# Miniprotein binders against Guanine nucleotide-releasing factor 2 (C3G), part 23

Target 1, 226 residues: Guanine nucleotide-releasing factor 2 (C3G), of Drosophila melanogaster (Fruit fly) (o77086r1339to1564)
Amino acid sequence: KSLEIAEQMTLLDAELFTKIEIPEVLLFAKDQCEEKSPNLNKFTEHFNKMSYWARSKILRLQDAKEREKHVNKFIKIMKHLRKMNNYNSYLALLSALDSGPIRRLEWQKGITEEVRSFCALIDSSSSFRAYRQALAETNPPCIPYIGLILQDLTFVHVGNQDYLSKGVINFSKRWQQYNIIDNMKRFKKCAYPFRRNERIIRFFDNFKDFMGEEEMWQISEKIKPR
Short names: E, the ipSAE of ESMFold2; O, the ipSAE of OpenDDE; V2, 0.75 times the mean of E and O plus 0.25 times the DockQ between their complexes.

## First folded at step 19 (miniprotein)

Design f3 (from f1 with L109F; at its last look DockQ between E and O 0.93; V2 from the best seeds 0.81)
Fold by OpenDDE base, look of step 19:
Structure f3 (fold): chain B 226 residues (1-226), chain A 120 residues (1-120)
Amino acid sequence: as target 1 above (226 residues)
Amino acid sequence: SIQDKLEELKERLEQLEKELRELEKRLSRDPNDEYLREAIEMLRWAIQMLDQAIQRLQNGDPEAIRLLKLALLWIEIALEFMKRALRKNPEDEKVERLAERIKKLADEFERIADELSRIL
């Protein structure tokens, strides 16, 4: 069921998210060095794999009706993910549905409208305002979108000097970092009350079964020529 | 009393400064230890935050408790960097002992902050 799939996705996300150490996000924001942030990298990789996996599951289907059925299934899963405050998997699946190879295909109006409504949560033109608001109102357990945390920390790092003068720290910078880190810490402390389903976990197979972007475009263009 | 808590904060701050100096001595032996360097810098920030908090508390500013919380976070993060250093060099007993002492100080700062929050 869509709910069970969402629960298992959330368990996997939670396991990886909890392993991220605060030094990793701070170091990454400072120097973008992946080697210093192995748990962060694993989490990010998981996000990407899930998105590519979802794209691949859709594009490998030759029948348009079957593709539509799968998209609708992902939409149902996303609705569950949103309800359980798993923004990571929610956005991973959204990135799949809103990807060029998928989006350019002809979909029923209802699907297009649903995907559009989901995209409103992460409208970059509004600096993710809707997402930030939703996150602010969210009580744990929650898996946040790590990309924005990294973006915000990077922005604070680049936009502020460490010191105002010799020996005088920039308190504003440290407060800005504090606010981001404290919020992240808040979500790391709470576990989801879901039981592990090994059948579904095996079905995911660490989301390793995906095709590359070039292959996705080729298939997409074969389905719907330019 | 608030004054008693302030004196306790000052004492603990002095202890933290001592631990920082010891950590700096340790870094001098391995100047390329990035994680220890980060920890030291964060502890310097925390010390300055604590100093500011104490000064503001002396002036009766209840918002100074927020500075204590800020300092506490950076001490905690410094400790996480020290853990990273230890993972790289598990045999470094000096860093381990320093981390333990700094952790105890952090716990005391948290206690004092909580107690002050009840009084103010």
Scores: ipSAE 0.823, ipTM 0.914, lowest interface PAE 0.6, mean pLDDT 93
Fold by ESMFold2, look of step 19:
Formats: sequence, structure tokens, C-alpha cells
Structure f3 (fold): chain B 226 residues (1-226), chain A 120 residues (1-120)
Amino acid sequence: as target 1 above (226 residues)
Amino acid sequence: SIQDKLEELKERLEQLEKELRELEKRLSRDPNDEYLREAIEMLRWAIQMLDQAIQRLQNGDPEAIRLLKLALLWIEIALEFMKRALRKNPEDEKVERLAERIKKLADEFERIADELSRIL
């Protein structure tokens, strides 16, 4: 059911997250070179695939009542993901429900209000304050939102020089990087206690069955013409 | 016991400085090896952090433990960069041997930090 689906999504995320090497995130923060960060790329690609897969599952349903049932099912899955501290899959599904092709279909007021409340967690005003507070209160196991880790490392790099003068290292920069990386390592080391369910994993099929952006918009416009 | 740990820390730091000089010598033969360059830079940072940890430990200051942990992080990341260099050049026996010796030093620094945490 929705709990078991959330657990299997989290298991897949954790497998990819633990493979990300620390040099990958540090090098990406310095030069944004995708060639040197294959595991990070795979994790980011998985996020996008899950999001597009969810959008496609909703848009392919021709019956409006069936679309509402599936949106409500995704909302239940998201509530479970939040409880198990899987912020990555939570945000992938949220991005699907809040995407243009889906948001414009104008759902029941209860659905619209729940999605809006979920969006408060990722509000970027005040530097993602709500998310940072939630994460600070989170104990492992946890899969954090990788995008903010990368943003923070990039800002530390851009905003600080490596040396204050010849041969004198910038300890402030080193401590800022330490705090980000140490927290990431802490979450990478903790395993979720879930059993793998091969039937559900095969059903996901690596989330590869999704429509392109243009096809999604065409279907959305057929459902609700401009 | 603190004085014993201070002496051990100084000895291990001297050993790390020797390994860094060997790694720098190795890089001079292939200056475009960006992974070795990253590792060398991080080891240079760790040496300064360890030097400051020694200064704090001479006064019994528990800040020495925090500085050891900071240095340990950067040594471990340097080792990860050396591992990436070895994946590009798997037959580089010198880098492999240097990484093994640096890893052993990192384990010693971790032991010293753990023992100091119990004393201080």
C-alpha cells in the first residue's frame, strides 16, 4: 500500500545516495563539471525520472475521478516519505503535483490546499528556513535534498578565498565545508531497516516510463482547454 | 598521558609531512594530475590544522580535539582523491603505497583523538 511504496522508494534513493562520493560534490561546487560526478548525476537523474513518472501516471488517466484518486494516493505516499525523513523523494513527488501541466487542472480545494501546505517546506524565501529547521531536527536515517547541499557548498566556495595570505589557510572556509560535509556523511552511513520487495521494485521499472514535457502539455491542454 | 599523546601527535605529523613531500615529488612528474593536486592541497590544510591542534594541546585545551577532527576530515577526503587518481592510473604503485601509509596515519590520528576525548 502507500506505506510500502514509500519504503521501497526510500530504499532505492538510499542505494543511490550512499554511492555519491564526497569529491564529486566538492568538485561540482568548484567547477560544475558533470564528467567528474557520475554518481551524483545518477542520483539527480533518478529524482527527475521519479517526478516525470508521477506526472505521467496522473496525466495518462482519461477519467477525472481516477486522476483525483491517484493524486490522493501520491499525497498519502508523500506523508509517509516525510515521516521517514526521505526529503528527496518527497520533493520529487511534490514537484510533480505542483508542475504546470498538473497544477492548472484545478483540483478539489482540499487537494489544492494540501499541495500548497507541502510547498511551504521548500519555500526559498529566508534561505529555505522551513526546510533547514526540519532537517536540523532530523535524526538518521535521512535522505536530504541534495540541491541545497550543492548550493551551500557553492556559496561557501564563491564567497571565500582558500588563503588569507600566502600559505595561511582560511580556517573559516574549512569549518563551513566541514559542517556541510560531516552532516552529509552522517546521513550516508545510516541504513533504513526496510526489506526489499522485488514486486514493487519491478513495478517502478526504474521510473523510466514517462512522457516528454511537450506531450504532457498537449494532454493537459486537451483535458482543460485554454 | 596528555604529554604522551602530544609526543605521538608530533611524531605522526612529521611522518605525514614526509609523505606529503613524496606525493609532491610524484606530482612533479605529471603536473596535470588534478586529483593528486587536490589531495596535496588538502593534506597541506590538514598539516596546518594539526599544527594548531598541537599548540592547543600543549595548554590542555580541548579545542585540540575539534582541530584533529577537522584535519581528519580533510585527510580522508585527500585519500578519496588519491583513490580517484589510482582509478585513472591503476599501475601507479608509488601513489598506492603513499595512500596506504597516509591511511595508516589517519587511523593513528583518529585513535589519538579518541583517547584525548576520554582524558580531556
Scores: ipSAE 0.716, ipTM 0.887, lowest interface PAE 1.0, mean pLDDT 89
ESMFold2 (binder alone), look of step 19: mean pLDDT 88; pTM 0.895

Design f4 (from f1 with L9I L105F; at its last look DockQ between E and O 0.95; V2 from the best seeds 0.83)
Fold by OpenDDE base, look of step 19:
Structure f4 (fold): chain B 226 residues (1-226), chain A 120 residues (1-120)
Amino acid sequence: as target 1 above (226 residues)
Amino acid sequence: SIQDKLEEIKERLEQLEKELRELEKRLSRDPNDEYLREAIEMLRWAIQMLDQAIQRLQNGDPEAIRLLKLALLWIEIALEFMKRALRKNPEDEKVERLAERIKKFADELERIADELSRIL
């Protein structure tokens, strides 16, 4: 069921998210060095794999009706993910549905409208305002979108000097970092009350079964020529 | 009383400054230890934050509590960097002992902040 799939996705996300150490996000924001942030990298990789996996699951289907059925299934899963405050998997699946190879295909109006409504949560033109608001109102357990945390920390790092003068720290910078990190810490402390389903976990197979972007475009263009 | 808590923070701050000096001595032996360097820098920030908190607390300013929380976070992060340093050099008993003392300090600071939150 869509709910069970969402629960298992959330368990996997939670396991990886909890392993991220605060030094990793700070170091990454400072120097973008992946080697210093192995748990962060694993989490990010998981996000990407899930998105590519979802794209691949859709594009490998030759029948348009079957593709539509799968998209609708992902939409149902996303609705569950949103309800359980798993923004990571929610956005991973959204990135799949809103990807060029998928989006350019002809979909029923209802699907297009649903995907559009989901995209409103992460409208970059509004600096993710809707997402930020939703996150602010969220109580744990929650898996946040790590990309924005990294972006915000990077922005704070680049936009502020560490010191105002010799021996005088920039308190503003440290408070900005505090607000981001404290919020992240809040979500790391709470577990989801879901039981592990090994059948579904095996079905995911660490989301390793995906095709590359070039292959996705080739298939997409074969389905719907330019 | 607020004054009692203030004196308690001052005493602990002096101890933290001592621990920082010991870490700096340790870094001088391995100047390329990036994680220890980060920890030291963050502890320096925390000390300055605590100084400001003390000043605010002398005036009964509730903002002191926020500054204590800010300092506490950076001490906690410094400890995480010290753990990273220890993962590279697990035999470094000195850094381990320093981390333990700093952790104890952090726990006491958290307690003090919570107690002050009930008074202010």
Scores: ipSAE 0.874, ipTM 0.943, lowest interface PAE 0.5, mean pLDDT 93
Fold by ESMFold2, look of step 19:
Structure f4 (fold): chain B 226 residues (1-226), chain A 120 residues (1-120)
Amino acid sequence: as target 1 above (226 residues)
Amino acid sequence: SIQDKLEEIKERLEQLEKELRELEKRLSRDPNDEYLREAIEMLRWAIQMLDQAIQRLQNGDPEAIRLLKLALLWIEIALEFMKRALRKNPEDEKVERLAERIKKFADELERIADELSRIL
């Protein structure tokens, strides 16, 4: 069950990921202009919608035991996403489980320990070292975390001049961009072998059924007053 | 042979320079076309990368292959920018023809790079 859900999440991510055009990520790294990057914007919005959808599915449950069952189901889904190299959905769901409104609720220690261990993958204090190591060992198919791709391209853009002197191209800058973009293109080309399941896709309903941040905090505070 | 591939790359570079000059003339008629401007700049980068690849290949330096792949990436990205320009101006036959010629050159350059990687 949880495997099928992970597979369908991955199919949806892959559809959006493959539509992202390379000019979009390059232009976004220069100017952060969303209007020139519509497919990239849809992909990042999908990430946020999935995360908020998952938070809402948990917070809407009045019974604490039912909330624990759903969190455990999301954890199982995340384990499958990790195994199929879908880092994007994995991090969207992790962001949900580690969000303030959810993390502050009283969970069994096993759940808290698993979420904490999953957070180690995206630990930014070492320049995302754990994630970069995992990605370097990853064979296609893979959906990488787009946020780090954008961050790296932005840092390369702002941290390096285009020319070293008059007419002399900064090849180091061009190689840094090449390595990021070529790897992204490599992952875009390799398709997942999953078949579409329309019942599960309809259940997701494009992850549009979610609550806003303020509403989620209010519900979280009703469950566990401050 | 390596020498045969070197001469073919030199011929491709000369042709790419001609296509770039035509594209620059097209931009002068519509200088606010930011996508064409981006494509032209990337093609200029690719020409320098190809110049360096030729110099390395003349000395049998396998770094030439990496430089060819670098140039190929930027040519392919330039083509993507040209396609964006065409989406905004779909009746621009000149940009369409230039993109087709540059794509053909990119395909041939990719073949040459693949063959050189097996030799070196």
Scores: ipSAE 0.717, ipTM 0.880, lowest interface PAE 0.9, mean pLDDT 89
ESMFold2 (binder alone), look of step 19: mean pLDDT 86; pTM 0.869

Design f5 (from f1 with Y35W; at its last look DockQ between E and O 0.95; V2 from the best seeds 0.81)
Fold by ESMFold2, look of step 19:
Structure f5 (fold): chain B 226 residues (1-226), chain A 120 residues (1-120)
Amino acid sequence: as target 1 above (226 residues)
Amino acid sequence: SIQDKLEELKERLEQLEKELRELEKRLSRDPNDEWLREAIEMLRWAIQMLDQAIQRLQNGDPEAIRLLKLALLWIEIALEFMKRALRKNPEDEKVERLAERIKKLADELERIADELSRIL
């Protein structure tokens, strides 16, 4: 069932990802104005909702054994997401398992080690080298980590002038943008072959059922006092 | 032949320059249209990229194909910005006609790039 859950999460991600317009990511990298990037906003909100939804599903369980069972299920879902090249949902769930309220709870050594190994993929040392290598070897279909796309476009914008001198275009800047955008477009074009399962989609309920950060900390501290 | 493609590229460049001038005139009547301003800047980039592609093709340099693809990307993005302008002002027949002509130019440039990839 974890495979089917991963497939449905990927379908929802893909629906939102394909709607993101290229002007939205370019404008966001330039001025971070959310009003000009509605489809990008929906995608980013989806990421955050999925992450908070997953945290809430774990924290609401009163029994420690049930919490471990659900964490192991999320780990299985993440393994499937990685195999189908859905890096965005993979990272949303990883951020949930690695979040403060969840991480501070004492888990079995095996769970802790597995989460740490998953974090190696998104390790920021050497400019996300592991992730970039994995992505470079990835063929469509794929949903890349949108956060890094936005970060890369922002760095290219801030770190490069538009013109080298009067009237001379900075081609290096334009090539850097080209490589990021062309790769994004390549992944947007290829659809996943999964069929929609309305029972699972209804269960997700658009990931809207989540607790706020304050409530999650209160529950976490109730489970394991300082 | 390469010479045939070179002449086609020069023709398309002249046509794109004409469409850019028309779009610049349209912007002057509504200078606060940020979407048209973005599109115009990207078309200016694409024209320089296409100029460079033509220079490389005169020497048989396959870098011309990469430069053509770079220009095509920015033309495509410029068209996306023009689409945003049309969503804001749906009755702007001038911008709509210009977008249609630029789209046809982009399609022709894409064909030329594909044919050059097979020759070079």
Scores: ipSAE 0.675, ipTM 0.864, lowest interface PAE 1.2, mean pLDDT 89
Fold by OpenDDE base, look of step 19:
Structure f5 (fold): chain B 226 residues (1-226), chain A 120 residues (1-120)
Amino acid sequence: as target 1 above (226 residues)
Amino acid sequence: SIQDKLEELKERLEQLEKELRELEKRLSRDPNDEWLREAIEMLRWAIQMLDQAIQRLQNGDPEAIRLLKLALLWIEIALEFMKRALRKNPEDEKVERLAERIKKLADELERIADELSRIL
């Protein structure tokens, strides 16, 4: 069921998210060095693999009706993910559905409208206002979108000096970092009350079964020529 | 009393400064330890934050509690960097002992912050 899939995705995300150490996000914001942030990197890779996996699951289907059925299934899963405050997997799947190879295909109006409505949550033109508001109203357990945390920390790092003068720290910078990190810490402490389903977890197979971007475009263009 | 808490905070600040000096001595033996370097920097920030908290508390300013929370976060982050250093060099008993003492100080600071929150 879509709910069970969402629960298992959330368990996997939670396991990876809780392993991220605060130094990792701070270091990444400073120097973008993945080697210094192995748990963060694993979490990010997981996000990307999920997205690519979802794209691949859709594009490997030759029948348009079967593709629509799968997209609708992902939409159902996303609705569950949103309800359980898993923004990571929610946005990974959204990234799949809103990807160029997928979105350019002909879809029923209802699918297009649903995907559009989901995209409103992460509208970059509004600096993710809707997402930020939703996150502010969210009680744990929650898995946030790590990309925005990294973006915000990077912005704070680039935009502020560590010191105002010799030996005088920039308190403003530290408070800005505090607000971001404290919020992240709040979500790290809470577990989801879901049971592990090994059948579904095996079905995911760490989301390793995906095709590359070029292959996705080739298939997409074969389905719908330019 | 607030005055009692102020004296407790001053004592913890002094202790934290002592631990920082010990970390700096340790870093001098391995100047390329990037994680200890980061930890030291975070502790320096925390010390300044704690100092400001003490100054604010002397004036009865409730913002002192916020500054304590800020200091606590950076002490926690410093401890995480020390943990990272220990993963790289598990046999470093000196860093381990320092981390334990700093953690104890953090716990005491948290207690004091909580107690102040009930008074302020």
Scores: ipSAE 0.859, ipTM 0.937, lowest interface PAE 0.5, mean pLDDT 93
ESMFold2 (binder alone), look of step 19: mean pLDDT 88; pTM 0.897

Design f6 (from f1 with M42E; at its last look DockQ between E and O 0.92; V2 from the best seeds 0.00; counts 0 for: pae E 2.4 > 1.5)
Fold by ESMFold2, look of step 19:
Structure f6 (fold): chain B 226 residues (1-226), chain A 120 residues (1-120)
Amino acid sequence: as target 1 above (226 residues)
Amino acid sequence: SIQDKLEELKERLEQLEKELRELEKRLSRDPNDEYLREAIEELRWAIQMLDQAIQRLQNGDPEAIRLLKLALLWIEIALEFMKRALRKNPEDEKVERLAERIKKLADELERIADELSRIL
């Protein structure tokens, strides 16, 4: 059931999200060294594994009708993820459906139109204005897109010096960091009220069963030769 | 009441400055502890922010509340770096005690900030 799948994906995301420590995001924004940010790395790895897992589930199906059924299932899951404010898993699955190997295949017009409409949320043309507006209107519980949090913290760090003069703190830099971190803390505190379903969790198998990028392209080209 | 809160903030600032000096003394015994060094730097910034909050409050400036919230966040960040230092050196009872005292100071500062927000 699509709702239950979305709920369990969100539960797993939340478990990893709450473990991310504030020093990790600040240190990563400064020097991008993974050894100081292990929980952040696990969270971003989870995002990527979920995306590749979804692509693999679609591409391994030999029959075109079966592939369409699976894509429609993922679309239903994404609609539930959006409603429960799990932007991170929503974007992981959108990345899968909009990936080169998947997008180039022939899909029903309805599927293509739905994927295009979902991409409007991540439109970067106005500094992710649509996403930022959606997030600003969102109350906890929520799992935000971590990539934009890291991008914002990085821009604040590289665009501002720590001190205005010897011993004088750049308060403007600290205020910008405060606003980003405070919003993240607000979402870290609030838990989702979902019951863990071990059958579904075992089905995911930590999203580890996925193909590499080269294999995905090879299968995509076998399905639709150039 | 605002004058009472101002005196409480000044006392907490003095206590926090004392804890910073103890932490700096502890670092000198193990200068290669990068997380302890980070904690000290973040705490120095928090202390400057708190000092500015006190100066604004003396003039009744509501900006003091924003500065106090900013200081509280950076005290919290300093405490998280101290926890990382303790994970590397779990036998460091001095740092553990300092972190506990700084946490208690932060909790008192948060109470004062909440009360000031209702007044101003």
Scores: ipSAE 0.429, ipTM 0.743, lowest interface PAE 2.4, mean pLDDT 87
Fold by OpenDDE base, look of step 19:
Structure f6 (fold): chain B 226 residues (1-226), chain A 120 residues (1-120)
Amino acid sequence: as target 1 above (226 residues)
Amino acid sequence: SIQDKLEELKERLEQLEKELRELEKRLSRDPNDEYLREAIEELRWAIQMLDQAIQRLQNGDPEAIRLLKLALLWIEIALEFMKRALRKNPEDEKVERLAERIKKLADELERIADELSRIL
């Protein structure tokens, strides 16, 4: 069941990821305009919805044991997602488990340790070194974390002039962009060999069934007062 | 020979420059076409990259192939912007024809790059 869920998440992610056009990420890096990047926006919204959905699935449970059971289920799904190189859904679920409303609840030591170990992949203090290394070693099919692609492209854009002098192109900037875009293109070309499961897809319901952040905090504080 | 490939690249460069001029003429008719403007900018960069590749190749520099790959990516990006322009204005037959010609040039450049990679 956990594997099947991970496969269906990956299919949905892949469908959205492959629709992202290179102009979208380049334009977004320049002006952060979502309207000019509709496929990119849909992909990022999907990521956020999945995270909020997962948080909501946990927080709506009144019984602590049932909450732990669901967290453990998500951990199992995440392990499958990682194995199939779906960093998008992996990190969406990690964002849910490491979110303030969820993290502050009392969890078994094993759960806390697992979540901590997953967080090491995206340690921002090391500029995502572990993730970058893992991605470099990854063969398609793969769904990368788009947030870092956007961050890197933005960084390259802001940090480098298009020209060094009049008529002299800044090739360093262009190579930096090339490396990011080429890597993204590499992952866009490969499909996952999974079959669509309509039952599971219907269960996700486009991850629209989530509560707002404020409500999540209210429930969290009710479960565990400050 | 490398010299033959160099001449082929020069010919394609001239053709791309011609297509760029045609795009600029088209933009002059609709100066608010943001995607066509971006396409032109990206194609200008591609042309500069290709020019540098040709210069490097003249000197026997193996980095010429890398620069060709760089140019090819920017041509692709330009084409993607042209595609966006066409989605906004599907009846623009001129942009469509230009995109087709540029795509053909890109394919030829890719062929030349592959052939050069076997020689260098």
Scores: ipSAE 0.819, ipTM 0.915, lowest interface PAE 0.6, mean pLDDT 93
ESMFold2 (binder alone), look of step 19: mean pLDDT 88; pTM 0.899

## First folded at step 20 (miniprotein)

Design ctrl (from f2 with W45S L73S W74S F81S; at its last look DockQ between E and O 0.03; V2 from the best seeds 0.00; counts 0 for: pae E 16.3 > 1.5, placed apart)
Fold by ESMFold2, look of step 20:
Structure ctrl (fold): chain B 226 residues (1-226), chain A 120 residues (1-120)
Amino acid sequence: as target 1 above (226 residues)
Amino acid sequence: SIQDKLEELKERLEQLEKELRELEKRLSRDPNDEYLREAIEMLRSAIQMLDRAIQRLQNGDPEAIRLLKLALSSIEIALESMKRALRKNPEDEKVERLAERIKKLADELERIADELSRIL
């Protein structure tokens, strides 16, 4: 059921999210070296695997009616994820439904309109204003979109020097970094009150069963030739 | 050579633990200081990562260098928090002295990390 699936996705996200150490996030924003930030890398990889897993679940279905049924199920899951403040999985699934191989397929107008409305929350053209407002009003538990945290920290790093002069620390840079990670620290401390369902967790199989980008495009083109 | 660095790291870990205990003592006199609380949390994290770095180095695992760099980042955050506490109370000689000693420890840990990177 869609609610139970959303809860189990959120438990898996939360497990990986709480393991991320704050220094890993700061170091990655500086160096972008995945080896130096293993827990962050696992979390980011999980995001990508979930997105590709969802795309694959849709594209592997040969019947158009079955594909629409599964897209509607993902939409229901996304609505639950939004209500439980799991923005990270919400965006992973939105990325799947809005991906080229999926979007180019002809969908019922109701499906297209719902996906478009979901994109409003994560509208990047307004500097993520809608998302930032929603997050500011969000109480724990919450799993924020890690991509935006990393983007913000990267902008602070490239726009500021570590030191203003010989041995003089740029405290303005450090203060900006602190403010960005403060919400992450607040959300890491609160756990979701969900019980594990091992049947659903086994069904996910760590989202490992997905196709590569080229294979997905080939299947998409077979379904709807140019 | 690696054994020399291992002993240096253990000494620095012990010194950092001592400074953490002194900072915890200072916080007990002003329990509402959120900046000192932040510093303590970050130093505890740094000590955990430094301890793990020592464990990896005992096995000759170059992952020790990454863990040491993470510990240094956590110490830098702690020093920033202590500096904010000093802006709130600039005449706090105890916090200023602790920050200076922790900064010297961080400088030495950075030098050890650089030397370990050259050993491979």
Scores: ipSAE 0.000, ipTM 0.156, lowest interface PAE 16.3, mean pLDDT 81
Fold by OpenDDE base, look of step 20:
Structure ctrl (fold): chain B 226 residues (1-226), chain A 120 residues (1-120)
Amino acid sequence: as target 1 above (226 residues)
Amino acid sequence: SIQDKLEELKERLEQLEKELRELEKRLSRDPNDEYLREAIEMLRSAIQMLDRAIQRLQNGDPEAIRLLKLALSSIEIALESMKRALRKNPEDEKVERLAERIKKLADELERIADELSRIL
């Protein structure tokens, strides 16, 4: 079940990721306009919805044992996602488990340790070094974490002028941009060999069934008062 | 052989410049078309990269191949931008024809780059 769920998550991610056009990514890094980057926006929204959906699935459970069971299931799914090189869904689920409303709840030591170990992949203090290394060693098929791609492109855009004097292009800027883009393109060309399971896809229901952040905090505080 | 490839690249550069001018003329009719503007910017970049690649190749510099690849990447982005423009205006035969010609040029440049990679 956890493997099949991971496969279907990966199929959905791959479908959305493949639809992203390169101009959308470059343009978004420049102007942050969602309307001009509709496929990119759909992909990022999908990431957020998945995270909120996972949080909601845990918080809606009244019994602590059932919550632990679900968290353990998500951990199993995440392990499969990581093996599939699906960093998008992996990080979406990690963001759910490491979210304030979830993290503050009482968990078995083993769960806390597993989540902590997963967080090492995206340690911001190290500029995502572990993730970057893992990605560099990854062969397609792969679904990268789009947030870092956007961050890197934004950094290159802000840090460099488009043109030098007299309309000469900034070759250094272009190289930096295209290295990021070419790596993204490499992953867009490869498909996952998984078959669509409509039952599981229907179960996800586009991850639309989620609570808002405020409601999540309220439920969390009700479960474990401050 | 390298000299032949240089001449081929110069010819393709001239052709790309021609196509760019035609695309600029098209944009002049719809100056607010952001996707065509993006395509033009990418093509301008590609042309400058290609020009530099030619200059480097004249000196036997292996960096020329990398510059060619960069130019190709720029052209690909331009083509994607043109496709976006065409989705908004599918009946724009001029942009469609331009995109087809530019794609052909890109394919030729890719061939030349691959051939040069075997020689250098």
Scores: ipSAE 0.628, ipTM 0.846, lowest interface PAE 0.9, mean pLDDT 91
ESMFold2 (binder alone), look of step 20: mean pLDDT 88; pTM 0.900

